# Designs tried in a protein design chat: VH-VL binders against Glutathione S-transferase TCHQD (TCHQD). Part 5

Target 1, 266 residues: Glutathione S-transferase TCHQD (TCHQD), of Arabidopsis thaliana (Mouse-ear cress) (o80662)
Amino acid sequence: MQLYHHPYSIDSQRVRLALEEKGIDYTSYHVNPITGKHMDPSFFRMNPNAKLPVFRNGSHIILDTIEIIEYLERIAEVSSGIEDATFNREVVEWMRKIREWESKLFTLAHIPDNRRLYVSKFLRMVVIARMAESPDLASAYHRKLREAYDTEDKLKDPGALRRSKDHLLRLLDEVETKLEGTTYLAGNEFSMADVMLIPVLARLSLLDLEEEYISSRKNLAEYWALVRRRPSYKKVIGRYFNGWRKYATLVKTWMFVRVRSLLRKY

## First folded at step 1 (VH-VL)

Design c11 (framework fv_ontamalimab)
Fold by ESMFold2-Fast, scan of step 1:
Structure c11 (fold): chain C 266 residues (1-266), chain A 120 residues (1-120), chain B 112 residues (1-112)
Amino acid sequence: as target 1 above (266 residues)
Amino acid sequence: QVQLVQSGAEVKKPGASVKVSCKASGYSFTDYGINWVRQAPGQGLEWMGWISAYNGNTNYAQKVQGRVTMTADTSTSTAYMDLRSLRSDDTAVYYCAREVGDTYEYFDYWGQGTTVTVSS
Amino acid sequence: DIVMTQTPLSLSVTPGQPASISCKSSQSLLYSDGETYLYWYLQKPGQPPQLLIYEVSNRFSGVPDRFSGSGSGTDFTLKISRVEAEDVGIYYCMQSIQLPYTFGQGTKVEIK
């Protein structure tokens, strides 16, 4: 099994947490979206939406995060010798509900404008270069270029950001209510619903918003403290968001973008 | 040398409030959690809650939820437990205890205890 | 809440003889990280509790080797190979696998 992913991608973290929780081995392929590697033709042909992660098992390619996790659930059950495989409705409902909150606009709104705009311009130039190199993908690359401009327009719309924040607040309020009666989102045992939520909380922590969104909710704060102790969290998220490792990665990424932009090599 | 030094004994009437302090020394205050545990006369140990000295996050036992507030002052390395609407069954020795790491670990050092007596 | 049950509740030991205390949890204390979140504390008369054993079997700094912890899942044992006068007090087990943290009711150890 193969996974194309990046440590900063929320959906990548979700799939990686599922893999670690289930003890499933996989071959890791790093695809850094800040440097435009997700726009490379070889990757783009596998996923024309240029989104991470991409899961592959032989000729079987799965692009949707929830579909990947459902596939992993079936594999884990078969491997453990379970006769029947079933899906818990509450787990699936939580997974879909959490996925409905789009993190991209919220995350970008919390990055300094000058840094964000520089990277945005670089990525648009990468798309333009790839269109010239792979004419058979030109239509899909044109769509990506339009999406990049649309994202910048949404960042200028206070209403769009407010709606995103309100959606997150409603989601976290519902989570807080559920956690009044249970240890985890779908009951007293860890499930794939928790796998979907954990990266959202990690993103809030990374953006220095823990006090506003997590600490203000008693049961959510307790839950966050509990899930950070899981070995899967430490391996998938903790090691990349702690200490010098995050700074080293960001500095190298920034220097790569800056050098390539200055040399006009995309 | 890790030390947790608590405030002195308190005698309160039913309905009053009490605020117990726990002053830490000998370690980086923000790297450890502080737990509060009480012991009624002749009874066992009862966990009341914890606070993270790093970010002020708290988790309280349901039995005292709504009556307790835990705070930490990083400038003085002091944790506080404020218990309101005191009842006779709140009479106990209240201990603060340092938790290795933030939470879901163990208590390695304990304060000497603060006796709180609630009587008419 | 996880209920912690200790047996016996009191134990009288002749000096130099061994003592054994059992602790049973209402739920498994084994976590997915492979660790078991069970701890033993001793409260000597007039003193605060002090840590003896962390994570089932690890002696805390300064704890004599006559103390040993063992067990798994829901059943745990604290053993004192040869009880000395300074070991008199009340022994408590504790779990921290989930909030609220809970303690056993205590086992009083005294000299005959």
Scores: ipSAE 0.000, ipTM 0.376, lowest interface PAE 18.9, mean pLDDT 83

Design c12 (framework fv_ontamalimab)
Fold by ESMFold2-Fast, scan of step 1:
Structure c12 (fold): chain C 266 residues (1-266), chain A 123 residues (1-123), chain B 112 residues (1-112)
Amino acid sequence: as target 1 above (266 residues)
Amino acid sequence: QVQLVQSGAEVKKPGASVKVSCKASGYTFTSYGINWVRQAPGQGLEWMGWISAYNGNTNYAQKVQGRVTMTADTSTSTAYMDLRSLRSDDTAVYYCARTYDYGGDSEWYFDLWGQGTTVTVSS
Amino acid sequence: DIVMTQTPLSLSVTPGQPASISCKSSQSLLHSDGKTYLYWYLQKPGQPPQLLIYEVSNRFSGVPDRFSGSGSGTDFTLKISRVEAEDVGIYYCMQSTQLPLTFGQGTKVEIK
């Protein structure tokens, strides 16, 4: 089993948390989207929407995060001797609900405008360079270039961020209400619903928004403290988001982009 | 448990009104919309309309527009469909079914259905 | 309104044999967001419908892998690789690309 992922990708974190919780081994392939590696022709041919993660088992390629997690759930159940498995509907409902929050726009809106625009320009140059290198993929790269400009247009629309923030507030209020009566999102046992939510909370923490979104909700705050103690969290997220290492990694990535841009190497 | 429980069967005369209830439990009522779908005896499924439990917005099928009112009471997690000026061709099993409706994002597939309410219109 | 047309209207299948149901829409179900909002439901006798497939090809939770959905634009197919007794009922396709929501007329599947 192979996983193409990156530590900063929320969906990559979701799949990795699922793999760790279920004790499933896999071969790890890092694809850094900030440096444009998700636009490399070899990866792009495998996944033309250029999103992470990509899960592969032999010739079977799964691109959708929830489908990957459901596949892993099925494998784990078969390994335990269960031939016919029934998924908990409440777990699936939470997974879909959480997936619908627009994390990319929200994240980008909290990055200083000058750095965000610089990285955006660098990524557009990477797409243009790859388009020239692989004419057979030109149509798909044109789509990605158009998407990059559309994202910049959305970031100029104050209504788009407000809608994304309102969506998140409603989601977290619903989570808070559920956690009033349960230890985890879909009951008293950890589930794939928690796997979907944990990276959202980690992103809020990374953006220094924990006080506004998490600490203001009693049950969510207690939940966040609880899930951060899980071994899966420490390995998948905590390793990259704690102490000096968080800042060092971000600085190194930004310096890489800056140096490559100055050298016109895309 | 997560469920939608509907009110009992109704027998009405032509020209009367019927009000069917759909009580939600086990989930956050305001995160979903409630759809009403009917099925005449031996016939297929027909969508009647939808109400958002989040903001109260409604959308009704043209065939019943002007005769139907859908409401939602968040204090009791109950949706209602009030159908007026009943005709014999309104005889059907009426189902409520939820759709995900959250903050401008909505998924219009019905993953949870009520058990159905039989409405018979006869003279 | 988008008109949904199913074929065949009735299908008798020997247990363990495959079955295929077609659903055609009067206009493309591809939404401006890039998604295709086509769904499949099964209504067993005396029960409300239950969701089988969402957004063309995604199996709903608990739906066996012998069910698969495919298609694009205006032509969609539901396939059952090995029909079992529990699969008896009426199958409906539904679109939600455009309001009002519309259903196919249904396909009755029964065992020979």
Scores: ipSAE 0.000, ipTM 0.394, lowest interface PAE 18.8, mean pLDDT 83

Design c2 (framework fv_ontamalimab)
Fold by ESMFold2-Fast, scan of step 1:
Structure c2 (fold): chain C 266 residues (1-266), chain A 121 residues (1-121), chain B 112 residues (1-112)
Amino acid sequence: as target 1 above (266 residues)
Amino acid sequence: QVQLVQSGAEVKKPGASVKVSCKASGYTFTSYGINWVRQAPGQGLEWMGWISAYNGDTNYAQKVQGRVTMTADTSTSTAYMDLRSLRSDDTAVYYCAREDFWSGYYGMDVWGQGTTVTVSS
Amino acid sequence: DIVMTQTPLSLSVTPGQPASISCKSSQSLLYSDGDTYLYWYLQKPGQPPQLLIYEVSNRFSGVPDRFSGSGSGTDFTLKISRVEAEDVGIYYCMQSIEYPLTFGQGTKVEIK
């Protein structure tokens, strides 16, 4: 089994949490989207959306996060001798509801403009270079270049950010209500619904928004403290978000972008 | 000009196998996937699966999994669909359709002319 | 599997009049990448399907501007502002957010 992922990708974290919780071994391939590696022709041919993660098992390639998790659930249940491998309906409903909130615009809006614009310019240059290197993929790369400009336009629209924040607030309020009666999102046992939610909370923590979004909700705050103690959390997320390691990873990524830009290497 | 040309009509007995070909021209074959979609007489469209011309990876619809094999020959830019253990319910027009790899940004944008497969005794 | 439901199943239109077709999916077609994987196809009599609209609202190359797509989440609409004789055929919506790819039942558009 192979996984193309990155420690800071929310969907990558979801799949990796599922793999760790189920004890499934896999071969890890790091693809850093900030440095443009997701635009390399070999990866781009495998997934023209250039999104992470990509899961592969032999000839079977799965690109959708929920579909990957469903596949892993089936594998784990087959390994334990269970014939019927299905999710509980409430778990599936929570997973889809949580997936509906898209983190990209929200995350970018909370990054200092000078750093965001510098990285955005670097990524556009990477796309342009890849178009020249692989003419057969030029139209697909052109789409990615257009998407980069569209994202910048959305960041200028205060209404788009407001809608993203409102969506998140409604989602977290619903989670808070459910957690009043249960230990985990879909009941008193950990499930894949929690796997979907944990990276959202980790993203808020990474952006220093815990007080506004998590600590203000009593049951969610207790839930966040509980899930951070799980071994899967520590391995998948905690290792990259723990004090100096968080800053070391960001500094290394920034230096890579700066050096490649300085050398005009894309 | 981008084109997908399929093999001719087939008439088969129940239990037989059929192999439909789809020859691509006018584009880089290995940069796209090929979907197979069938349409029974007077019915709608039903997806059967896809194959990557890039690396030969496949994904099949559960309804036909175990009876279907999709292959691609990069030297001739030709994709194939082999359907086994034919039933009367497999009577349909079979289409191949190009898709931009895994994501399907445009969806299936170029279609073959179709191959009529009739299964009757 | 995602179920795609079209209404109406048939539509008779006087030439030059507008037509509207609805498509509803059993779950959201909005993917984590921000794109919505909803497509519209037209199958003319005796021909393979042809792409009209990709990702909800984008007209494919060569498609006349009288065709427009709209919608979000689970509810989508294809509109033809002025139906012409060449628009006769069966219209299908399709989702590609998850495998298997699934189509609506089809809407037959006829001229009165």
Scores: ipSAE 0.000, ipTM 0.370, lowest interface PAE 19.8, mean pLDDT 81

Design c3 (framework fv_ontamalimab)
Fold by ESMFold2-Fast, scan of step 1:
Structure c3 (fold): chain C 266 residues (1-266), chain A 121 residues (1-121), chain B 112 residues (1-112)
Amino acid sequence: as target 1 above (266 residues)
Amino acid sequence: QVQLVQSGAEVKKPGASVKVSCKASGYTFTDYYINWVRQAPGQGLEWMGWISAYNGNTNYAQKVQGRVTMTADTSTSTAYMDLRSLRSDDTAVYYCARESGWYDEYGMDVWGQGTTVTVSS
Amino acid sequence: DIVMTQTPLSLSVTPGQPASISCKSSQSLLHSDGETYLYWYLQKPGQPPQLLIYEVSNRFSGVPDRFSGSGSGTDFTLKISRVEAEDVGIYYCMQSIQLPLTFGQGTKVEIK
């Protein structure tokens, strides 16, 4: 089994948490989207949307996060003889609900404009260079350029940003209410619903928004403290977000972008 | 073909309880909230509360808080409203109405036919 | 609680003439997501309410184009360009921006 991912990708974290919780081994391939590696022709041909993660088992390639997790549920079920995956409707409903909140605009809105614009310009130059190297993919790369400009337009729309924030607030309020009666999102047992939510809370923590969104909700705050103690969290997220390690990869990535930009290597 | 079908009329004495059912068909039951709205004779519409068919979460109007329980049975696509300690001013037509909480912003777009509850001594 | 106030409470209209109903909320119905959570319902005699207009100005499926909604913030209007016999009933505005959901008192529309 192979997984193409990055430690800072929310969907990558979701799949990796599922793999760790189920004890499933896989071959790890790091694809850093800030340096433009997700635009390399070999990866781009496998996934023209250039999104992470990409899961592969033999000839079977799965691109959708929930589909990957469902696939892993079936593998775990076959190995253990358990048939519960098809009978947990509340788990599936929470997964879909959490998936509907898109973190990209929210995340970008909390990054200083000068840093974000510098990286955005670098990534557009990478796409242009790849178009020249692989003319057969030029139309698909052009679509990626249009998406980059569309994202900038949305960041200038205060209505879109407010909608994203309000969507998150409503989601977290529902989570807070559910946690009044249960230890985890779908009951008293850890489930794939928790796998979907944990990276959202980790992103809020990474953006220094714990006080506003997590600590203000008593049951969510207790839940966050509980899930951070899980071995899966420590391996998938904790190692990259604790202490100085929180900044080490970002510093290295930014230095890489600066060096390549100065040398005009894209 | 999307329908909400409610149980029949009820006549109750003060202090009794009534349980009204609302059976959904023609759509995915768990994608919608079910609201309960009542209307006393010759009066306007009064919201009583809602239940999420997908997670069972409820929210009740203050006026009936402590006397009402809303439930949903996903296996039969049926929502229930149980109102206790009935008073004469609970005499009303009780409606269930679906509301999309996630995808569509239509509000309450499909309503049941209503259940008349008469509380008389 | 948000209070919804309708005027007038009753209208008697000659067929083919226009009708206008106003709805005022005690607080702004504009949500932080940019949408305004105001709805118009029609209740015909002996029937449950039926949705006419959602989010201020959007006609629900099957609603004739003689019905139109407008407004913003706290002041909203429902207009019927040419009232027909089938439009008789009680019209209600409703807000869903916060719980509890609240309705106006209703406006009775009758044909002369």
Scores: ipSAE 0.000, ipTM 0.385, lowest interface PAE 18.8, mean pLDDT 82

Design c4 (framework fv_ontamalimab)
Fold by ESMFold2-Fast, scan of step 1:
Structure c4 (fold): chain C 266 residues (1-266), chain A 124 residues (1-124), chain B 112 residues (1-112)
Amino acid sequence: as target 1 above (266 residues)
Amino acid sequence: QVQLVQSGAEVKKPGASVKVSCKASGYTFTSYDINWVRQAPGQGLEWMGWISAYSGDTNYAQKVQGRVTMTADTSTSTAYMDLRSLRSDDTAVYYCARGYEDILTGYYYGMDVWGQGTTVTVSS
Amino acid sequence: DIVMTQTPLSLSVTPGQPASISCKSSQSLLHSDGKTYLYWYLQKPGQPPQLLIYEVSNRFSGVPDRFSGSGSGTDFTLKISRVEAEDVGIYYCMQSTQYPLTFGQGTKVEIK
């Protein structure tokens, strides 16, 4: 089994948490989207939407995060000799509900404008360079270039950020209510619903928004403290978010982008 | 522009070794694989193998397995093909060519940019 | 190994006339991902091969529209609608569906 991912990708964290919780071994391939590695022709040909993660088991390739997790559930059940099991409806409903909140606009809005614009310009130059290197992919790269400009337009729309924030607040309020009666999101047992939520909370922590969004909700705060104790969290997220380490990768990435941009190497 | 530039012609005696270089420019070296293809005088094209410029992994054709070593130096964007125990039937023009492995399927995509070729003559 | 067989081995064409080259594989080149990894190359005298067509029917960047590729499974064709003097050389089909990568024996195209 192979996984193409990055430690700071929310969807990558979701799949990696699922793999760790189920004890499934896999071969890890790092693809840093901030430096434009997800636009490299070899990766781009296999996944022209350029999203992480990408999962492979033999000839079976899955690009959608929830489909990957559902696949892992099925193979784990078959390996255990379980007859056709019914997926827990509440788990699936939570997974889809949490996926509906898109983190990209919210995350970018919390990055200083000068650094965000610098990285945005660098990524556009990377796309242009890849189009020159792989003319057979030019149409797909043009689409990615258009998406980059569309993202900048949305960042200038005060309504878009407000809607994203409101969506997150409603989601977290619903989570808070559920946690009044249960230890985990779909009951008293850890499930894939928790796998979907944990990276969202980690992103808020990374952006230094824990007090505003997590600590203000008593049950969510207790839940966040509890899930951070899990071995899967420590391996997938914790090693990158402890103290200075939460800035180390971002600093290295920014230095790489700055050096490559100054040297005009894309 | 995207370009692969190879080292100059070589004349070797049977039993010797030859090392051909292939310098890449105009693209991100580690994003592609380098193939080696040879062509004996008046004959067709024969694939020898490839090397990943990213991982250093190699895949060699059975006919040259055990006599060939392919390497890549990312600091100079240069790939190398070292062929040992040369025989007269190794006389050929050796080309490097940019391609890539489809890492999801494990099958190899074809080659789009080729070096100018390096003539290797094996004679006593 | 997949064996690639080209016909004809040589073709003499008057300028402006069409040319057609056949390539047959010993096994289907249809991959499980739904793609067919069949390529056409042109080697002009004294030059390295240059890519003309990738994945059966797609023209590579800068390749004139007089070149077209077609086929499926084990049978493939390269067509030149109007042969020009600059089209002289040896044409090769190549498969990358299965290792090792294999080429056809080549088709020499020359002007009368």
Scores: ipSAE 0.000, ipTM 0.386, lowest interface PAE 18.2, mean pLDDT 81

Design c5 (framework fv_ontamalimab)
Fold by ESMFold2-Fast, scan of step 1:
Structure c5 (fold): chain C 266 residues (1-266), chain A 125 residues (1-125), chain B 112 residues (1-112)
Amino acid sequence: as target 1 above (266 residues)
Amino acid sequence: QVQLVQSGAEVKKPGASVKVSCKASGYTFTNYGINWVRQAPGQGLEWMGWISAYNGNTNYAQKVQGRVTMTADTSTSTAYMDLRSLRSDDTAVYYCARDFYGSGSYEDYYGMDVWGQGTTVTVSS
Amino acid sequence: DIVMTQTPLSLSVTPGQPASISCKSSQSLLYSDGKTYLYWYLQKPGQPPQLLIYEVSNRFSGVPDRFSGSGSGTDFTLKISRVEAEDVGIYYCMQSIQLPYTFGQGTKVEIK
């Protein structure tokens, strides 16, 4: 089993949390989207939307985060001798609700404009270079280039950012209400619903928004403290973003992009 | 002029499906969300769901979850509500309404400020 | 779901006299962003609802200054200082702090 992922990717964190919680071993391949590795032709051929993660088991390639988690749930059940594996309805419903909130626009809006624009320009140059190198993928790369410009335009629209924020606020209020009566999102047992939510909270923490979105909600704050103690959290997220390591990781990535851009190596 | 124009009245039999359209004009369609609200004869207003014309994200009221699909076509600036497995208690006027954010103030949220004229859906045998 | 309760359900008002409508929510509508997500709508006979007041107390464009909203937390009031014939209809409060959006049951305002 192989996973193409990156520590900065929310969906990568979701799949990695599921793998760790289930004790499933896999071969790890780091694909850094900030440095443009997700646009490399070999990766792009596996996933032309260029999103992370990509899960592979032999010839089977699964691109959708929830489908990957469902597959892992089935494998875990079968390997333990349970013949009929199925998700709880409430778990599936939470997973779908949480996936509906798109983190990209929200995340980019909270990155300093000068650094965000510098990385955005670098990534557009990478796409242009790959388009020239792989004529058979030129149409798909052109689509990714259009999407990059569209994202820049949407970041200038306060209405789009407000709607993303409103969606998140309503999602977290629903979570807060559920956590009044349960330890975890779908009941008193940890589930894949929690796997979907934890990276959202980690992203808010990374953006220094914990006080506004998490600490202001009593049950969500207690939940966040609880889930951060899980060994899976420490391995998947904590290693990269706890304390000063958060800043070290960001500085290293920024320096890589800066050096490559200065050398005009795309 | 900002306008939402809905499709015409529909008469359906129980078990059928209905697709109501809401065509937007006078503003950038992708900058707003579209709510669907229904009103049964002589009754109050009931929220059905919401779709973002920006990214297609949806959220549906629990009562219609599993029977409703909301979509938005950015090329025609038109939102759609498809309601399946119709029952007599789905008889209502269905309204679309946009979310509005004020010009010059990011923090402003006006709620549903522009409404369509309504589409009467009658479910009878 | 947040339950919105309006009182009274109907009002008969002499022209030029004031009217007051109450709206109570089952939960606070004050959000962590400092805003209160409470709205007032008027539905005139045969028409779709129209926005009167947004975020508790702000009049929407074109709404006469005889309309005012007030309140905080869970208790809200819409006041009409001098009811006119054109104000006849059903008034609804609405919350959008959480999904699903919910409306009060409506208050019918009539002229005596």
Scores: ipSAE 0.000, ipTM 0.383, lowest interface PAE 19.6, mean pLDDT 82

Design c6 (framework fv_ontamalimab)
Fold by ESMFold2-Fast, scan of step 1:
Structure c6 (fold): chain C 266 residues (1-266), chain A 121 residues (1-121), chain B 112 residues (1-112)
Amino acid sequence: as target 1 above (266 residues)
Amino acid sequence: QVQLVQSGAEVKKPGASVKVSCKASGYTFTEYGINWVRQAPGQGLEWMGWISAYNGETNYAQKVQGRVTMTADTSTSTAYMDLRSLRSDDTAVYYCARVYDYGDSWGMDVWGQGTTVTVSS
Amino acid sequence: DIVMTQTPLSLSVTPGQPASISCKSSQSLLHSDGKTYLYWYLQKPGQPPQLLIYEVSNRFSGVPDRFSGSGSGTDFTLKISRVEAEDVGIYYCMQGIDLPYTFGQGTKVEIK
């Protein structure tokens, strides 16, 4: 079993939390999207959407986060000899509801414009270089280049950001209400619904928005403190996000991009 | 039944103000936004702005920016559009419409019956 | 602003015959979430607009199956397989991806 992922990818964190909670071993491959590694032809052929994560077991490739988690649930059931241990309806409903909130626009809107634009230009140059290297993938790379420009245009629309923020606020309010009566999102036992939510809260913490979105909700704040104590959280997210470590990784990535851009190596 | 019921027709002179109401029923008011769309006689639809019933955040079309104020009263489940410094080209039927959130879908699914605003001397 | 262009602007249809309306946007309506924010509305004489199709191809609740939407990116089509008398009115496409939300000019459908 192989997983292509990155510590700062929300969907990568979701799959990794599921793997850790279930005690499933896998071969780890780090793919840093800020440095353009996800555009490498070998990876791109495996996943033309160039999104993370990518899960592979032999010839079987799964690209959708919820489908990966469902697959892992079935593997865990078989390995433990447990039959009929499947997602309950409430768990599946929460997973879909949480996935409906797209983090990309929200995240990019909270990055300083000068750094975001610099990285955006670097990534466009990487796509152009890969397009020249692999003519068989030129059409798909053209699509990615167009998407990069479209994303920059979307970031100029205050209405799109407002809709994203409103969606998040309503989602967190529903979570707050549910947590009045339960320890975890789908009941008093940890589930894959929590696996989907935890990376969203970690992203808010990474962006220094914890006070605005988490601390203002009593039950959500208590939940966040609780889930951060889980061994899975510490291994998957905490190792990269605890204290100064979150800034160290971002600084290293920024320096890589800057050096490569100065040398025109894409 | 989910409904949006608007206030009655208004006749105003140029330079006056008009306040149109839109009362919601049959759903949780704060879970949806309210769009305002107008239609001049014999013309197409023109979006005027949007308000969140959840937090009161607004966004207005450029053409009416500075002349329009949209508000929402959660205690009465009523949205309002206040348009001032009226001109003859503001003569239109004004509709309120909720922004539908159906899990994977967004759209204006329920519309008020419309409020005719006539600006004449 | 995203410009929405409808063709034709008017059409007369014999009852039971099919009708097709095209809508073109000046920019892609595909969002990074994988959804395409294109909607179709029908305005019957003297009535407010009513939602027919959301996200390109999904029929809204209560909408007859003779209505279907298709398309991607910037090119979209609304089809009525067998036009009935109650289908008379003005059809509008709308984009909901960017503010301001914009509508096509409208297509007037009349029975012959």
Scores: ipSAE 0.000, ipTM 0.377, lowest interface PAE 21.2, mean pLDDT 82

